# Ledger of designs, part 12: VH-VL binders against GTPase-activating protein and VPS9 domain-containing protein 1 (GAPVD1)

Target 1, 239 residues: GTPase-activating protein and VPS9 domain-containing protein 1 (GAPVD1), of Bos taurus (Bovine) (a5d794r147to385)
Amino acid sequence: SYLLQVLRYLIEFELKESDNPRRLLRRGTCAFSILFKLFSEGLFSAKLFLTATLHEPIMQLLVEDEDHLETDPNKLIERFSPAQQEKLFGEKGSDRFRQKVQEMVDSNEAKLVALVNKFIGYLKQNTYCFPHSLRWIVSQMYKTLSCVDRLEVGEVRAMCTDLLLACFICPAVVNPEQYGIISDAPINEVARFNLMQVGRLLQQLAMTGSEEGDPRTKSSLGKFDKSCVAAFLDVVIGG

## First folded at step 24 (VH-VL)

Design j3 (from u2 with light chain V33L A34N)
Fold by ESMFold2, last read:
Structure j3 (fold): chain C 239 residues (1-239), chain A 121 residues (1-121), chain B 107 residues (1-107)
Amino acid sequence: as target 1 above (239 residues)
Amino acid sequence: EVQLVQSGAEVKKPGSSVKVSCKASGYTFTSYYMHWVRQAPGQGLEWIGEINPSGGETKYNQKFKDRATLTVDKSTSTAYMELSSLRSEDTAVYYCAREGFSWRSYGMDVWGQGTLVTVSS
Amino acid sequence: DIQMTQSPSSVSASVGDRVTITCKASQSIRSWLNWYQQKPGKSPKLLIYKASKLESGVPSRFSDSGSGTDFTLTISSLQPEDFATYFCQQYNSYPYTFGGGTKVEIK
């Protein structure tokens, strides 16, 4: 289709020619990003893949009905009044206070890791349903950008991961009703918060080995089963 | 179902003491703080204190610190409030209320039915 | 101690009226405020926590606004079952303190 031809052209003449193609892609305002979004949103096989991959883990998140899975200790304590903080954690500034807050952070992190690994597992289970057209575009991106001397091989692979996770999958995780994945239940604000946390961590997986990242999320990345993401990428890229 | 059931009404003489019970059911007793609040006839609400059933830690409104004692019996999931040196102005309905910290159960979301304590000579 | 001053002490209103109850704290409590409804002969019932969050099962005609020291409970369209006394309560600092209450009477 002409849309696929334009997308291949933009990889070669917009992304390849950019000083920082990965930043341009992630910004989401370049012509490639805009056209990719429009193409993927109009692609029936993409909707089928997203639904088959994301419906069940999102429903499981909704059923578990966890509280806010906050992992920033400063934001976590702000959910409680000063009186509540004293009774829950002890005297502010004490070793007990710090330890009790960290215990709550660690508990939330463990729950988030389990949720994200579940999403990753469904990605693996549904790899064979990945849309042919999108696989072709990812393959063209990998091949074209691998020829750029200033781009490390790991960075090219990270860009392909960005396209798949940050530009395609994560928007559907955060707003599943907009993508038609969830139609029968409203998503309350706490569930949305937790879906956003899942999306954030999925994006951080795309930043493995990158120049930037939230230190909190980088410290958590070692706890994920990265083999499922790598396997998904190997099938999609043909590597 | 979550429920707090308090002991029955009491009539007491000045200078005596009273011990009101609050039996919890339908939830994990040690996961919630228990508060005691009183309401004199036709008046507003007054916080007496709180207890953590898990470790027995208490905090009292200074107004009652010399006279109020909060305890728990974990084996029966029951909280107690004892008020000593009773005066006529202690005539009130005494409530227990649990305090939660999760988004599904936050604040003093469940109250007992109240116990009328009448102090009269 | 943080004093909670509630106004008015009582209000008479007709079904369908908008009723506004104010609560002032003697110092900032940010948003650490609850509202309770107490019907005659009954225990208090939590309506709103954190100065804006409706408790489960509470009708949407109840709302709260405010932060810091000044808070307002609004009943947008008074219903017969809303006859009750309403209390604000701060939980920013010990001791927890309540406003004096506002009795809402349906004419």
Scores: ipSAE 0.718, ipTM 0.923, lowest interface PAE 0.6, mean pLDDT 87
Fold by ESMFold2, fold request of step 25:
Structure j3 (fold): chain C 239 residues (1-239), chain A 121 residues (1-121), chain B 107 residues (1-107)
Amino acid sequence: as target 1 above (239 residues)
Amino acid sequence: EVQLVQSGAEVKKPGSSVKVSCKASGYTFTSYYMHWVRQAPGQGLEWIGEINPSGGETKYNQKFKDRATLTVDKSTSTAYMELSSLRSEDTAVYYCAREGFSWRSYGMDVWGQGTLVTVSS
Amino acid sequence: DIQMTQSPSSVSASVGDRVTITCKASQSIRSWLNWYQQKPGKSPKLLIYKASKLESGVPSRFSDSGSGTDFTLTISSLQPEDFATYFCQQYNSYPYTFGGGTKVEIK
């Protein structure tokens, strides 16, 4: 396979040679990232995996029809007029106002966490359908980068997670109609917002241990089923 | 189907009181604020006040503060507006309307059919 | 109290006409404005909320523009069922206040 060999070559001569290969990969503009995305988008087995993995949790999101799962307290309150804010939360600037806003944020966060865990669970259930050629290139990345003294094993695993979640799965979560995952159900503005929230949190999981993480998302990271992500990655890397 | 069904027309004498009911059905009564709005014959709309059915908290237009009383009965999903010391100027159709805060149901999206209150000697 | 001034008080129009109704607030209400339609003998019906969002089931010929103090309701092509009185209403501040109404009549 010439294309897979080019990807392996780029692991060795682009990523391995980089001062910060994880940052280079996440930027998404390096040759490896671009070629990996194009390769995966052209694979029928990748389309089958994404559909088998994402169709059901996306349909569940659409059926549940939740309101905006906003977790930024400032953005949440701006959806309401000053009079509405007063009746819903109380006197602006008071401790009760802050408490009531936080209660709504916490409720939305709990729903969002439950939703994201469903996505992670379907990822685990469909591990056997993961494309063989993509599995191979992830394995090559792990093996090659594990030989780099300045990269700890935990960081190499995080880079493999970055590739799988941020460069392959997350784009399909955010734009499922472009990937043919959803073709007969409309995705309204609020459903799109919530899919974006799922994609954002999945990307944050790929950045586990990063100082660059969103503080709101980072504080909630302990609530996710990280063992499912680790189990999926173990199968993809090591078999 | 979401409905607000109000009590029937009333004829009252000046100085008396009226209590208009508004029975809600087809939705969770305590999740929406209930508003009362009146419309004198041939005139525009005037906000009387609001009540939170969950805790009973009220807010009144100061014009009506000393005469209007808003209450709810959660067990029957019914809101009430009582207006005392009636004057001929209080002759109007009185509406209840719910206020929602969700994407699917935002603002005063459902109104009762109205209750005509006529105040005359 | 925030005063809401509607103009015109009435307009005569034919089916197919474009009708424009304006609403001016005495101080900024940002986008916290609703529009209602009221047919004779009926209760008001919410058409537009947040000065831009069509209520479910409202035809796309209805639209709103504006923010701050100046708002416009437009009916792009009048239909027979659109002959009614239209009210704006601010919910930025207590008390909630309504415009005086605009009656759209058959010419």
Scores: ipSAE 0.741, ipTM 0.931, lowest interface PAE 0.5, mean pLDDT 88
Fold by ESMFold2, last read:
Structure j3 (fold): chain C 239 residues (1-239), chain A 121 residues (1-121), chain B 107 residues (1-107)
Amino acid sequence: as target 1 above (239 residues)
Amino acid sequence: EVQLVQSGAEVKKPGSSVKVSCKASGYTFTSYYMHWVRQAPGQGLEWIGEINPSGGETKYNQKFKDRATLTVDKSTSTAYMELSSLRSEDTAVYYCAREGFSWRSYGMDVWGQGTLVTVSS
Amino acid sequence: DIQMTQSPSSVSASVGDRVTITCKASQSIRSWLNWYQQKPGKSPKLLIYKASKLESGVPSRFSDSGSGTDFTLTISSLQPEDFATYFCQQYNSYPYTFGGGTKVEIK
């Protein structure tokens, strides 16, 4: 296919030739990123993979019907009036207030971690139907960029992870109805918020150790099953 | 089904006390604050106070601070409001209402049916 | 105490009319305002919370606008089941306080 060859060309002549290929990919405005998005959105096998992988964990999120899984303590307290904050958390500025807010943050974080681990588990479970043309492109990116002396192997793997999670999977997590993944249930505002939280954490996992990571999330990154993401990537790259 | 069921109407003399009960069912009693609100005949609503069923903490409208007492019995999921030193202006319908903090159940979303307390000589 | 001034005290309207009820707080309550509907002989029913959010099962003809001190409840096309008394209530500060009520009745 001509478009697939253009994508390989752009790996060679846009990404490989860049002073900072990972940063270029993450911005999402380079020719490779734009064409990859268009190519993947037009692939029937990509739609099948995304549906097989994401439909069930998204449905589980909808059925659980959790409240806002807010983990930023400042944003969490803003959902409550000053009178409600006093009764729920105590005197503003006190150690007890801070502790009570953190307890609610920790409860939300535990639920969010469990939810994200479900997404990761379904990703692992469905690696067998990952689109062959997308796997080929990821493999070409890995092979081509691994030959670049200035790029560590860990950076090349991180770029492949960025492509898979941030550029392909996360957009479908956040907007599943637009990707045809969900047609049998409405997605209310709170469910959308929680899907966005899942997408944010999946992107943070793709960016582990990055300067662009959310500082709040870095303290929690050890709670996720990172071995599942690594195993998925190994299967995809290993072709 | 979530319900708040209050005790029946009462007729009281000035200077006496009244204790109104509010039995909760269909939800976790200790997860919601319980409020008491009164409404004089043909008048608006007036907040009396609140109680946290979990720890028993109370907050009162200063107008009622020395006359109103809010309590709970966790074993029966029942809240109580006692008003002492009754006057004729205390004649009103007294409501209990729960306050929630989740997106599915936020604010005073469930009210009891009301208890008419009449204070007359 | 934050005084809640509600106007008008009553309004006479026909089915299909647009009805507007105002509520003014004596100081800023930002968005910490609820609206209740109360039918004769019944307890209040939560209609709108946080000055904009419809309670589950409340028809879309009900809406709220405003923030800070001035709030408006609008019924875009009055229905027979909407004839009731409406109350605003602030929960920004203790004590929680209510407006005086607005009775919406049939012409």
Scores: ipSAE 0.733, ipTM 0.927, lowest interface PAE 0.5, mean pLDDT 87
Fold by OpenDDE, look of step 24:
Structure j3 (fold): chain C 239 residues (1-239), chain A 121 residues (1-121), chain B 107 residues (1-107)
Amino acid sequence: as target 1 above (239 residues)
Amino acid sequence: EVQLVQSGAEVKKPGSSVKVSCKASGYTFTSYYMHWVRQAPGQGLEWIGEINPSGGETKYNQKFKDRATLTVDKSTSTAYMELSSLRSEDTAVYYCAREGFSWRSYGMDVWGQGTLVTVSS
Amino acid sequence: DIQMTQSPSSVSASVGDRVTITCKASQSIRSWLNWYQQKPGKSPKLLIYKASKLESGVPSRFSDSGSGTDFTLTISSLQPEDFATYFCQQYNSYPYTFGGGTKVEIK
């Protein structure tokens, strides 16, 4: 494929030559990332993989969309009117208020963790049908960047994982209708928000060891095996 | 079917008390707040108060705080509004209405049919 | 208490007309506003909650706009079944308060 050749070229001449390829990739605006995303979106095999992997967990999320899974206490509070806040949490500034808010946050975090674990489970389960072309290009990326002395192997792995999640998996999680994963059920505001939360957590898990991330989800990350998403990459590259 | 069924019309003397019932069915009674709202003939709506059926916590309009008492019976999924020291100005249709706090349950989405309370000498 | 002022108190309109009802709060209530429809001899019915969300089963010809202190309910094309009294209600602060109502009458 001519596109694969171009992607390989960009690995050599854009990523490898970058002073900070990790930062370059995280921005998502480099030529490699853009083309990778476009390439993946055009692959029928990728569509099949995403549908097989994400349909069930997304459907479950859509069915269970009664709760807005906000984990930022301040934003959570702001979702309610002052009267409602008083009703739900008690008097502002009181210990009870703080406790009640935290209980709701904890509940939402627990639900998100459960959802994300399901997504991760399906990713691992369906890795055998991961698109060959994408597998190849990610492998090329890993091999090429692993030969760069200034880059640690763990960092290179993280970059590969981050690419897969940011440019391939998470976009599909957040916008499943665009990728044809969900077509029969409308996604309401609450469900959309929850999908975005799942996407964010998945992305953060891919950034293992990184101090960068949404502080709102930092507490939730402690509830995951940090190697869970890394294991997915091992199967993708080693398979 | 979700519905709220209220007790029948009442005729009361000034100074007496009235207790209106509101029986809930078709949903989890304790998952929604119950509001009471009244409407004098030809007038607008006036909020009396609310009660949390799960814990019994109440909030009253200050106007009615000393005269209105909201209670619930979980076993029968019934809410009650008692108004004491009745005056002619209390003549109105009294409504119970449920309210939730989810995206599907904002606002008073289910109302009783109303109970006419007439206060006359 | 937050005062809710509706205007007009009544409006005469014909089927197919665009009808607008305004609700003004004495202080900012952000988007914590509901709209109700009440027909004669019936209990109020929730139309719109949180100033923008249609209640299930409510026709799309109903819409709301506004935030802060000024809100507008719009019926894009009045239908025969829409002749009723409409109320706004704030739930920003206790006590909950309603507007005075707007009666939509047949012209």
Scores: ipSAE 0.771, ipTM 0.940, lowest interface PAE 0.5, mean pLDDT 92

